# Ledger of designs, part 8: VHH binders against Dimethylsulfide dehydrogenase subunit gamma (ddhC)

Target 1, 240 residues: Dimethylsulfide dehydrogenase subunit gamma (ddhC), of Rhodovulum sulfidophilum (Rhodobacter sulfidophilus) (q8gpg1)
Amino acid sequence: DSLNAGNIRLVDPEETVPVIKIPDGIYLRTPNDPDDIIWARVPEFRVEMVMAPPVHPSVGLRYRDEYPEQDLVVQLARTSERFYVRLRWVDPTRDMSTLRDRFRDGAAIEFSESDDSVSYMMGTDAESPVNIWYWHPDGDRVESLAAGSPGSLTRLDRQPVTGASEYRTGHGPDDSQWIVVMSRPLASEGDHQVSFERDTIPVAFALWQGADAQRDGLKLVSLNWIFARMTPDAAPAPGN

## First folded at step 21 (VHH; from y02 with Y100F)

Design j04
Fold by OpenDDE, fold request of step 23:
Structure j04 (fold): chain B 240 residues (1-240), chain A 121 residues (1-121)
Amino acid sequence: as target 1 above (240 residues)
Amino acid sequence: EVQLLESGGGEVQPGGSLRLSCAASGFTFSSYYISWYRQAPGKQREWVSVISSSGSTNYAESVKGRFTISRDNAKNTLYLQMSSLRAEDTAVYYCAARKFYKWGDRSYDYWGQGTLVTVKP
């Protein structure tokens, strides 16, 4: 498990990354296992995370003089039954409190329900929405959400996404990390549940650092879309 | 001028307690992660504990349940309350400050000069 960012491919906005097809006959210990050996067969890519542009003046007032940045390490995979996302990032502390006066960690992946003409900043409108998987550190809950614009975030009636996480304390805070897996059946009923029956799916990411008092619109985000390719490659995955 | 000044070190018997302080000046202390490190004779420096600007904490496994890190932003001071001290806790203890943690970044912005803790009968 390498913590050297230099050895992980940096993916720029609007680049394409593969969703690795896990062969049939491979058995996972659990649906969402951050430590499953199968992840060694899925290439990692790195995404630069920057402070989200303020969409409201109140958010701008909360910004520090110096803006934090982060790298998010991502793996995308699928079986014949499920779509998987594995996220890793450095975090020196576990922030899990659900109290309103406390800040907790969080992570999310956003899917365009159509194409890249949709705004990666939580959708364009009601006709051009996004589906968001939001991971909560308390109980490893993953919410399936939809949005058509900033401020229009809505919890969907059906919640087909599950998750599991591990906090790994390293030799110090600089190599301590969250490892989060989120997954869902490939087919899912209900409005605004992203369809995986596409060749390419635009995806974006968000992180919340509780220790830095990040919440709601004050968050780290990837810029623009990254395109997840669903079509299997002819050659085997390179692995890690 | 930036300064981190550790104090409170000394000699203590096994099972004893000691409280270290790190006084900071010359930078916005309240905006930083602050850590304790220690270096025993003939060993590499090792991480002990960290506290965020918001007060969230983490500890090395070797000190969990025995050490408590805290901070007073009004006084620009970091603390380490040590209890149930062991011979293997003997080391020079350092405080270190950094504003952010990013993947692959191993550097700290500021370091103290250290204070010696000796645990012996």
Scores: ipSAE 0.876, ipTM 0.947, lowest interface PAE 0.5, mean pLDDT 92
Fold by OpenDDE, look of step 21:
Structure j04 (fold): chain B 240 residues (1-240), chain A 121 residues (1-121)
Amino acid sequence: as target 1 above (240 residues)
Amino acid sequence: EVQLLESGGGEVQPGGSLRLSCAASGFTFSSYYISWYRQAPGKQREWVSVISSSGSTNYAESVKGRFTISRDNAKNTLYLQMSSLRAEDTAVYYCAARKFYKWGDRSYDYWGQGTLVTVKP
């Protein structure tokens, strides 16, 4: 069972995970293809996702402390040209509506623009911000955003991040899942675009369940930073 | 006491339609994901459809385009509108409620007793 959490390594907060370097000569058939066979060569790790604390009063009005934890399965990879993140998680329903009275699913990866002293909760301040890649299920648009604090989310002028997704209906709601790939050229110009010219990059994650009326600050988040190691690694090994 | 009670089952001809109901009591129905399952004789129970608290839906491939799941939170009732019924749709249909979906957890909080649907000429 590909959705058996027990078979996927749990990564605790503040642990380090490798960004797998895809060897030269190996090509993805299409950028951001969730089903590319290359992902079988990239190890999966599992991150525990919990409800974000209601920082903003408006979130508090909708906050439910009873939301269960869930797992996010992550793969990090890079070529000589691009950085890739593949996310998958169980979701019994596909929520893509952009109507105001509806809620849609969402996913994001957050990068510290500096070190782990930056708050993983959307940055510390304007001088210590984060870069966020936000995936929209409608059209698979990925926005490159920046934040220095909760509520300070800003769309960047340059949008170098692209994405693609698949919603897979399984034999039941328990094995229905989103699979989302986001990627960007390794080098990207513009303020607050995360630099990948580092050995280690603090990363965090967020998920929105539309079915549970999650939106904005009401979301699932990973705890603290996970450190993505950018140093060259050995050839990719077969995945689980 | 928590209860899910299915109804609406019966015999129908191929190509026919049937509407199942699942009446819930004893819990906050509106906050739950509610699913339909079915079990044919000699076969394993299979998932049919799910509806979230917000009304989002999903269907098994075998019933997609033919079945419609819906809910009335005011009545604490789940529905399954079945159309274009086939012999292979013959089964006991169950409703099941789950408040949350967690990775690796396939358990439901509550199950109904089922209602029999028989599709035959």
Scores: ipSAE 0.677, ipTM 0.866, lowest interface PAE 0.9, mean pLDDT 91
Fold by OpenDDE, fold request of step 23:
Structure j04 (fold): chain B 240 residues (1-240), chain A 121 residues (1-121)
Amino acid sequence: as target 1 above (240 residues)
Amino acid sequence: EVQLLESGGGEVQPGGSLRLSCAASGFTFSSYYISWYRQAPGKQREWVSVISSSGSTNYAESVKGRFTISRDNAKNTLYLQMSSLRAEDTAVYYCAARKFYKWGDRSYDYWGQGTLVTVKP
């Protein structure tokens, strides 16, 4: 995998990216294997991550003098049964827990439950909410959450999303990275579970750097929506 | 003026211990990731350890369990406690600082001049 961001397509806000249909009969070694060879067939795209605007004064007090930025590399794929998200980003340290004023790493993908008229900043209201898949390294847990506004984040009763992660140590902190896969059955029951029976799904992303004391609203986010297009096309051959 | 000044290097026998220091000035030390690097004679510089502003640490596999990185923000000082030293640990040790890490960016904001560690009988 290339760690050179310049070699990966930069996707700007409001652009469209494909959700690659993995052909039937092709399976991951494990349901959420971050290192499965199948990912070589799924195009990567890069998303610029910036500090989220503070939604609460308390969050603003935690901001550093200079705002960090990051690139998030994303892959979207689906089988006949499941929707997959693979995320990877540079992280010099593996932060697993919140203990003694330490904070854990995290990553999330946000889905509009309807269309792009919904605010990408955690939804517009109760009638225009978002579904969030939130990963944290402790046990590779992925929580299915919903929000209609900042501060309204709610854990859903049903938790159909699963995940797995790998922390890959490079030659140094510059090329060490998290690799996270999250997935869910295409059909999922329960309120605020995003439907994948659509041609286009607005998505957004968030990252938490534990080492930088990022948590809750203090996070890196992608700007606006990126449109994930469900495509019937088979996954391209490796290298395409 | 920004400065990183390493100290504590010297000669030590195999199995011995040594503590390196990196004194920082001229920038907000407490907000930076600080790393130790080393360069052995005739070899390329290699990463040794990193510590975040919050105290999160990471180590190269070659030094894991033997070296401990720490920092004292009140003193603007980075430390490297080295134990069970080996001949292959012989190198000039550098400290380096940067605020954050971004994909594909391998540059550091500041580097020290280095301190020599020699492990020999």
Scores: ipSAE 0.871, ipTM 0.945, lowest interface PAE 0.5, mean pLDDT 92
Fold by ESMFold2, last read:
Structure j04 (fold): chain B 240 residues (1-240), chain A 121 residues (1-121)
Amino acid sequence: as target 1 above (240 residues)
Amino acid sequence: EVQLLESGGGEVQPGGSLRLSCAASGFTFSSYYISWYRQAPGKQREWVSVISSSGSTNYAESVKGRFTISRDNAKNTLYLQMSSLRAEDTAVYYCAARKFYKWGDRSYDYWGQGTLVTVKP
């Protein structure tokens, strides 16, 4: 119960993590295969995911105490031509229902266009927009979106992001999981698409779990940016 | 007082059918994941099935296609419809409730007392 759960490093907000360079053209099936053996060579890390912040700080303090934390397991990788993210998380059921009153499962990675001021004002500053890759379980559809504030999403003209997924039933609901890969060419393809020509890119994560029909699903977010280091020798974050 | 009370167990012939119920009280049933587990003599307790608050389901491979989990939130009741029963399905069946899952935490908030299912030779 305790030992295996502690084997994957928990990354704190505002830490820097490496994007691992992997060999070009060595996928078993497709570039987004979540079951490719190459993923065993990419270090995993955990990010704490919490329910989206409530309207008032005092409610948020009691709210946090009442709900257990969820961990997202993340891998960041690249080839010479393409950036990849692999996400996995516990989900006791696959919420693929077509009922109109339910939300489907979903996962996202968010990329900031800015290095500095966004670290203190994540998701609240319309002058610091983010590029979001949003995976949907129906057909492994991935959308590239722009957002300037919470709830303000715009689908971008170019859609260069692709993805694939696997839902694995474990020995029980506590180890049943989604595994999702999303990827895009490193080359930029239009307005508000994240540029990978930076040494360090702020990233954040979100999950939607469609298990609660009464609340239109459960949205979980990482608390703040972490910094994805694109080059092996990049300088550490400003906290050094 | 929180209670989960299983019923509907009994003896059945191979290939037969049986419906288990789990009546819940003392908590907000509709907001919980509810699971069936079973324990055969001399074996570890094993997971059978789970249903989410929204009605999405998952099944252990050994029962997939033969068992159906369902819930009635108005009656605070969980069901397990079992068909094509085999000798290997003989066990005490338990219901269990949990609000959230996370990696590496197998604890449940509430457990029932169990109901015995015996598949006759």
Scores: ipSAE 0.436, ipTM 0.775, lowest interface PAE 2.2, mean pLDDT 77

## First folded at step 22 (VHH)

Design l01 (from y01 with Y100F)
Fold by ESMFold2, look of step 22:
Structure l01 (fold): chain B 240 residues (1-240), chain A 121 residues (1-121)
Amino acid sequence: as target 1 above (240 residues)
Amino acid sequence: EVQLLESGGGEVQPGGSLRLSCAASGFTFSSYYISWYRQAPGKQREWVSVISSSGSTNYAESVKGRFTISRDNAKNTLYLQMSSLRAEDTAVYYCAARKFYKFGDRHYDYWGQGTLVTVKP
């Protein structure tokens, strides 16, 4: 799990990326195992994560200097029955904060309900109908949420998403990482749960910096939507 | 001028303890990750421990359970409490500071000059 730029392609805004179909009949150890060997068969891509756009001029003047940019490494996969996302990012320390806040410690993927919707904002500031899978480090809890109005997130009645994670200490802080898998059955039930019966789905990502315990202004977001292509492709050739 | 000044090194018997300090000046210490590194003669510098601005920590496997990193932001001072010392812990110990971690960026903003720890035979 390298973070070298030369090994992992940085996706462009609004680029279409494939959801890799894992062949049926492959034995999976558990649904969300971050270390499953199958992840070596799924191409990785990098998404540039930036501080959410400023709401005040002084915040805009300093926010890139004070709140660092981060790369998120993403893999998108599916079987005939289940959709998976794997996220990893450099984090020098494992912070299992006890201070509860839904968007202060975690990672998320956001799915647009619209096929054409584009927005680089997520969470309390989302302006399109979206389904959000939000992973919490305490106990690997994943919540399925909807952004139903500006500045609010609503927990959905059905909670079909599960997850697991691993924190890996590398040879130093530069190589230490969170690795998170979230997944759900392809069949959707309930209002505002993303439908995987679409050809492409706009997706966006978020990270929360729990160690810098400032409230709602400390999230990092992907700058633009990318499009997850659900139609099956041939598996990548070995070694590419 | 920015300074990181290590102290507390010295000679100690196997199984002994030392407490290293790193006094910081010239920058906003409380907003930085601070790390300990060490370098034995003829070997590459290796990471020992890191502490975040909020006090979260991480350790190299070789020192986990024996060393404790801590910080006092009011005094701009980083500490390393070392116990159960072994011959292989003999090295020059450095503190280093950086504000943020980014993909592909391995540079530290500031380094100290080091303090020698010798574990006697």
Scores: ipSAE 0.476, ipTM 0.787, lowest interface PAE 1.7, mean pLDDT 77
Fold by ESMFold2, fold request of step 23:
Structure l01 (fold): chain B 240 residues (1-240), chain A 121 residues (1-121)
Amino acid sequence: as target 1 above (240 residues)
Amino acid sequence: EVQLLESGGGEVQPGGSLRLSCAASGFTFSSYYISWYRQAPGKQREWVSVISSSGSTNYAESVKGRFTISRDNAKNTLYLQMSSLRAEDTAVYYCAARKFYKFGDRHYDYWGQGTLVTVKP
């Protein structure tokens, strides 16, 4: 996994990206192994990540244009029974601290429950309910969450999402990275759990970088929805 | 305008210890990732260690467990405590500063002039 941005296609907002179907006869060593050889056969794309608008006064004291863009590298895959996302991003240090003045690393994918959402912000649009898979580095905890009203984030009763990760120290800080896989069975029930029975699903991403104490735990978000196409012969999502 | 000035280099016996310092001025030191790099004669420059603005660290495998990076933001100074030194640690050691890391960009904002560490054969 090269960290050279020129090797990986940048996906613009509102583009459609296929979810790659892995043949069912291909065995993953464990459900979420970030190093499984199958990942070398799933095309990567990158998504531009920008500093999130402030949701707390102390975060809002940092000027938005003082932080350069960050890329998130994404792979979307499925089998006949399970959906997978693999995320990787450059991070010069592994930050798993829970101390009071330190913030933890973290990553999320957000799924819209409807096709008509324009919100890319986690939990800020009540007209566009969302299901969020949030990965924590402590023990590779993944939570399935819902956002049904502005600023409201609720842990769902059913927790069908699992994950695993690797922090990889490269030959230097520029090629040191987190690699995270999250996955869930395609079949799932319950309010606010994303349905994979749709032909396309709007998705967005978030990152938390805990290594910068002066920034109160930097939060980055993707600029807007992209559309994950579950069935390659389906019509493209509106606006694509 | 901006300066990174290394010091503390010198000659040391195998198995010995040495402490390097890097004094910074002209930029907001506490907001930067600060790294140590080294370059032996005739070799490419290689990374040694990095410390984040929050104090998190990372090390090249060749020095992990033997070297310790630290920073004093009140004094705008980076340190490298080197222990169990070996002949292959002989190099010019540089500090380097960078505010952000991102895909495909290996540029550092500032580099020091270097300090020589010689581990006697």
Scores: ipSAE 0.466, ipTM 0.791, lowest interface PAE 1.9, mean pLDDT 78
Fold by OpenDDE, fold request of step 23:
Formats: structure tokens, sequence, C-alpha cells
Structure l01 (fold): chain B 240 residues (1-240), chain A 121 residues (1-121)
């Protein structure tokens, strides 16, 4: 069951996952197509998502008495031209509005611009920053952002990251899900655009459930870094 | 004591309308996702609609455009406005509550006892 996270490999913090090299000559039908058959060739791994600790007292005031958990299903792939991230997670409702009392869904992948000595919580400082790809459903926009510390989130001048999403209503809210693809050319100009010319890239993830009024620092996050290996790896058999 | 109590069921003609209610007590209603489910005789229970704590909604394809889910947190009550009713809408309708969703978790915290809706000439 592709919608059962229990059947997908759980990746713990500080573990390594492959960025699958898609052979030349194989292309997505459209860039960032969430339903492209090519994704069947990329192994999925599961990341446990937990409520981020509040970095500001105001965020703490928004917390519920019980903290939700989530599983994020991730696929990482690359062609000779682009780096791809595909994210899936259960969401019973499609939240796109940013009205006064409504909040939109969101997802992000964070890249260390250097190594794992950088804080996975939005970087260490200006000399040790992170690059964040932030997706929101409004127009399938993906913003390329940078941070050196909590509260220092900045939109970059260059916006090379694109995305596409699909909200799939299942047979119930239990199997309704967002599927989001984000991608960027391997080489990208501009400051704080993460370099993919590395063997291993520390990555982390974040989710925002709009229906739960999650926003800004009130979010689900993966713990510590997961290491994305850029070396060509064969796709593991399903269930590994 | 936690309780979900459905009401408003009855017999209606095809094309008719009916409004169901689910009265909740014993838990923080406003913090939960609340869903409607239905089960026809001899069939499996199927999801109808869900509403989040913030009022976001989703519907099964079979009822989309005909049913409207809503909630009144001040009254701890869930509603289902049904219109253009069809014979195939005949079922026992249940409300169910849970706080969050994730892959592989199909557990609901609370269930009602159901209310019968019969659509026939």
Amino acid sequence: as target 1 above (240 residues)
Amino acid sequence: EVQLLESGGGEVQPGGSLRLSCAASGFTFSSYYISWYRQAPGKQREWVSVISSSGSTNYAESVKGRFTISRDNAKNTLYLQMSSLRAEDTAVYYCAARKFYKFGDRHYDYWGQGTLVTVKP
C-alpha cells in the first residue's frame, strides 16, 4: 500500500539516502509532473515529522495541547539537467487560502550550503546558511529562500526553483494526500543557491498544515539532517 | 463521557433534501477533524465528507456538489446538508472525530451510533 507509511523505509536522522540518477534520454512528460511514471523508478523513503520547537514565545502560544505527528514520503532524483524532490503526505483537506482566518498548506526542503556542522534549524549564521525551497499551493509557487538563523529567512533574488502539485482526494481523508514536486537546474546562478556539485548534501524537511492553522514557525519538521547522496545509486527494491 | 449523537435522519423522496446533525460532548470538539461516514445495507462503510477545526472541507466524489458539511463549534455540532438525494444515498450516517491524519493511521478517536436516511418514492 503506497499510502501506508509503515511499508516505506523509515529513514532516521543522520542516515543517508540516494539521489537517484535518471538515465539520459528519460524525461518527465512535463517538468515537475507529480504523476510521471518516472517516479516509480525512484525509491521512496519515509521521514518522521514532529512539531518544531518554538523559537519565539509567540509561536508557543499557538501550540495545541497535543502535538500532531506526520510521515513525509520523499523521493530524490536527478537528471543531467535538474535536481528533483517529490514529497507526499496525508492531508484530509486542500488548503490554499490565505484569508484572515484561513491558512494555506506548505512544504519545504532545506539544504545545507556546506556540511552537517550547519544547524538544521535554519542555519548557524551568515557564513553557515541554508537554502530552502518552499512550496505553497497558490499557483504551485516554489520560493528559493536562505537563512542563517531562525528569523532570518530571506527571499533570494534568483528564483530558479519550479514546482507542481496534485491534491488527490482518496476514498477518505486517510488516503487523501498532497503530492508535490520541486526542481531546479543542477547549476543555478545566484547567492545561496545550493550547489549540487557535492557527494553528500544534508537535507531537512518542513510541513505546514493549513487546516491546523500551522504557519511560520508553527510547523512540522524532520529532526537533524538526512544525507542525500549524489553518487549514482541503483533504486532499491520496493520494501527495502 | 465522550459522546457523538447523530440526528435528522428519516425518509425522503428522490430529489429531496435533509439536514443531519451530530452533537458532540465530552471532548474538545473545536480541535478535531469531524467526518461523516455512511453505510448502506450489505455494503462497506464509506467516507462522505470531512471538516477541519478551521472549517476546511472535503467531499467524496459521489456527494460533491450535493452535500455540504459544516460545523458550529460554539454548539459542538456538526451538520450535513444533503440535497438532490438519490436512492443510493440510503444508508446509516455516522459522524467520527479525530485530531490528525497520517499515512497508515485509520483510527478515529470517537464514533457516533448513526442515523438512518432512506431515499425512496
Scores: ipSAE 0.859, ipTM 0.939, lowest interface PAE 0.5, mean pLDDT 92
Fold by OpenDDE, look of step 22:
Structure l01 (fold): chain B 240 residues (1-240), chain A 121 residues (1-121)
Amino acid sequence: as target 1 above (240 residues)
Amino acid sequence: EVQLLESGGGEVQPGGSLRLSCAASGFTFSSYYISWYRQAPGKQREWVSVISSSGSTNYAESVKGRFTISRDNAKNTLYLQMSSLRAEDTAVYYCAARKFYKFGDRHYDYWGQGTLVTVKP
């Protein structure tokens, strides 16, 4: 069950991917189980992740010319009650430290609260913000955040997003991976919580490699919006 | 000239301990992931452990709890402390350096010549 991104369809920026509707008769063992068999019925797609350009001087000081390009494998699904995202990517080490001189791994999905005219780099302005689900490994906490621009990141009052993760050590560093599930009720109250009552939702992604001292603006990001199509009555594809 | 030079190999009894070293020269050691690999007679090379530039570590399941990887960036040296050694740990141990990981690329930038560890009664 190692990551084999080469055999997974690459989704280009600005492409549309379906959110798979899980039938109501199918029950998940736990809401965010990374190993639930249901994920075998949800198609995987691959997103190219590149190092974000430094936008702050502090990031520039830590910026290196050589950064790895990564593949993020994504699955999007929904039930009648919740929206789910499953992420997996190769990571040679499990980094969970909260010490000042150590950095933890991280992952995030970003939603445009309006449309694709919004900047996928943390929103355009206060009127065109993004909702960010940020996962960190220490306790599998997922924070619901909002931003209208770089530096405007704000923790929302309501925190409806939950998550769970698994780190799998493979036969080597190249096939060791994080698997992270984040989910939220479809209906959620509160400002800047993304609405799922839309036909298409622009989504973007970010990854932090703690082992490489990545944090804050020093991160891997997807190249542009990918559009998640909310399909109301489509059944999951047959599993592998 | 870039070089990785392993040392510390030898014969040891089952249950014994051994400490391997890998001395690096000719490149920015502190910026690299460094791994231990081993190859037993008649078997394929297998990964043992990795340590990042920041000191985060990972281990193969077969050595977890028995082996400890560490590094001294000031000395440009990688270490592998092996304890509770078993016959199946007998192998040539290699160190390998890689600056970063990219999917589909299994290339290491630098390899050592290896050092033999023999675990026998």
Scores: ipSAE 0.844, ipTM 0.931, lowest interface PAE 0.6, mean pLDDT 91
Fold by OpenDDE, fold request of step 23:
Structure l01 (fold): chain B 240 residues (1-240), chain A 121 residues (1-121)
Amino acid sequence: as target 1 above (240 residues)
Amino acid sequence: EVQLLESGGGEVQPGGSLRLSCAASGFTFSSYYISWYRQAPGKQREWVSVISSSGSTNYAESVKGRFTISRDNAKNTLYLQMSSLRAEDTAVYYCAARKFYKFGDRHYDYWGQGTLVTVKP
């Protein structure tokens, strides 16, 4: 895995990226293995992450004078059975505390349930919501959530999303990273579970750095939508 | 003027302990990640440990369980408690500060001049 962001395609807001179809007959060691060799067949793209605009005055009061930008490296793939997301980013420390007075790392992918007219900032309203997969570093739990506005985040009754993660300490803090895989069956019943029976799915991303005391609305986000294109089943997967 | 000043180095026997300090001035110490690096004679500089502004830590595999990094933001000081010292721990130890981490960025904002640690019988 290259940690040189310059060698990974930068994807700008409103650009399209492919969801790679993994051919039938390819066997994964585990459903969500961050180190599976199959990921070498899925192209990586890089998304610039910036501090989320404050949507509430209380969030604004927590802002520092200077926040970092971050690069999130993303891979999107699917089998005949599941949709997969692999995320990785630089993090010099592993922050996993579940104590309320402590901060922990986090990552999320957001799906529009309809189209790009929906706000990428947690939906437009109850009729134009988003589905969010939220990864917890403690126990690799992934929650399936829904929102129609920044204040309306709700945990869904059904939780079909699973995940696995690896924290890799490099030669230094600058090449230490989280690697997170989240996946779900292609078909999933229940309200606000995103449908993958679409040609294009608007997606957005969020990161929380525990070491920087990020939580809730204080987070890094990708700007606007990126369009995940569902490739035809017959199309060969492009190699890295 | 920005300054990182390491101290506490010296000669120690194998199995011994030593505590290093890094005194910072001229910048907002409490907002930075602070790391220890070391460079042995004839070898490249290697990372030892890092501590975030919130106190989260990470260590190189070679020092895990033996070294402890800590900080006192009120004193603008970084510490490295070294125990069970080995001959291979002999090096000049440096403290380095940077505010952010990002893919492809290896630049540190500030470096100290180093303090020598010699582990020998």
Scores: ipSAE 0.858, ipTM 0.939, lowest interface PAE 0.5, mean pLDDT 92

Design l01 (from y01 with Y100F)
Fold by ESMFold2, fold request of step 23:
Structure l01 (fold): chain B 240 residues (1-240), chain A 121 residues (1-121)
Amino acid sequence: as target 1 above (240 residues)
Amino acid sequence: EVQLLESGGGEVQPGGSLRLSCAASGFTFSSYYISWYRQAPGKQREWVSVISSSGSTNYAESVKGRFTISRDNAKNTLYLQMSSLRAEDTAVYYCAARKFYKFGDRHYDYWGQGTLVTVKP
């Protein structure tokens, strides 16, 4: 099982990764099941998750040394009708707190509405609108949100994204993890919902780990866009 | 100087209870994850429990329901309440502290020297 292997490819910022097409006629046992055997057929990759970029390079080195870096393990898949993302990350404890910050307690994937390599800043890039799928651990609630400029976050009228999760305790806190699946139909309506009728979609990620009583958890973001290639590839053989 | 000092170990009958303490100094205890680990003679060290800075907990399956981890940030002290003890719980128990967890990184910032728990046959 790849949960314990350090052989998962680390994807650099601005690289392109495939969205794996799962053959039609294969039905999941339940929607968004994180444990579905189909996930063994989808290659995993890692992205580096860090706190916000440093103000000065020398401060950034000390800042990174004192604050968490985290790898997020990602799988991107689709059927002919639905797009799926599966996320997993190390979390020593299951934090189901009743108090929450919208972007600081959970996990998110961000989709750029532009095909271009725009300046990356989750929720703060003027004139570069994004669609955000934000998963909340309380009841596996997922929100589809839009951001078009700093401070302009909007919950969209349609909420087509659903999700499910599992928390797994490992041999210790360093291999205990959340596993989250979010998905939506490929077909969508309305402004600011991501269109999957594109060859390549820039995507980015965020995590909130609510474990600090003195502040509302830790927020981690991916360093920059990576590019999700919607052109289907055959799913890999089972055994990964 | 950073110090983690375990205490409360000793001998106990099967089915008995024992409370371990870990006194911390020299770092900001309230901002750390604190864990209990144990090592039986001739065996590899294994994880027992962890508590976050906010008080969220996790347990190894072998102790779940029998052991309770807690912390008192005002006293800079971690506790492990052990009950329904079994011979297999015999080990040296260590506390350990780290600020953050990262995929593939098993390093802890600080370790204690351990306290022996012996559960009589």
Scores: ipSAE 0.472, ipTM 0.795, lowest interface PAE 2.0, mean pLDDT 78

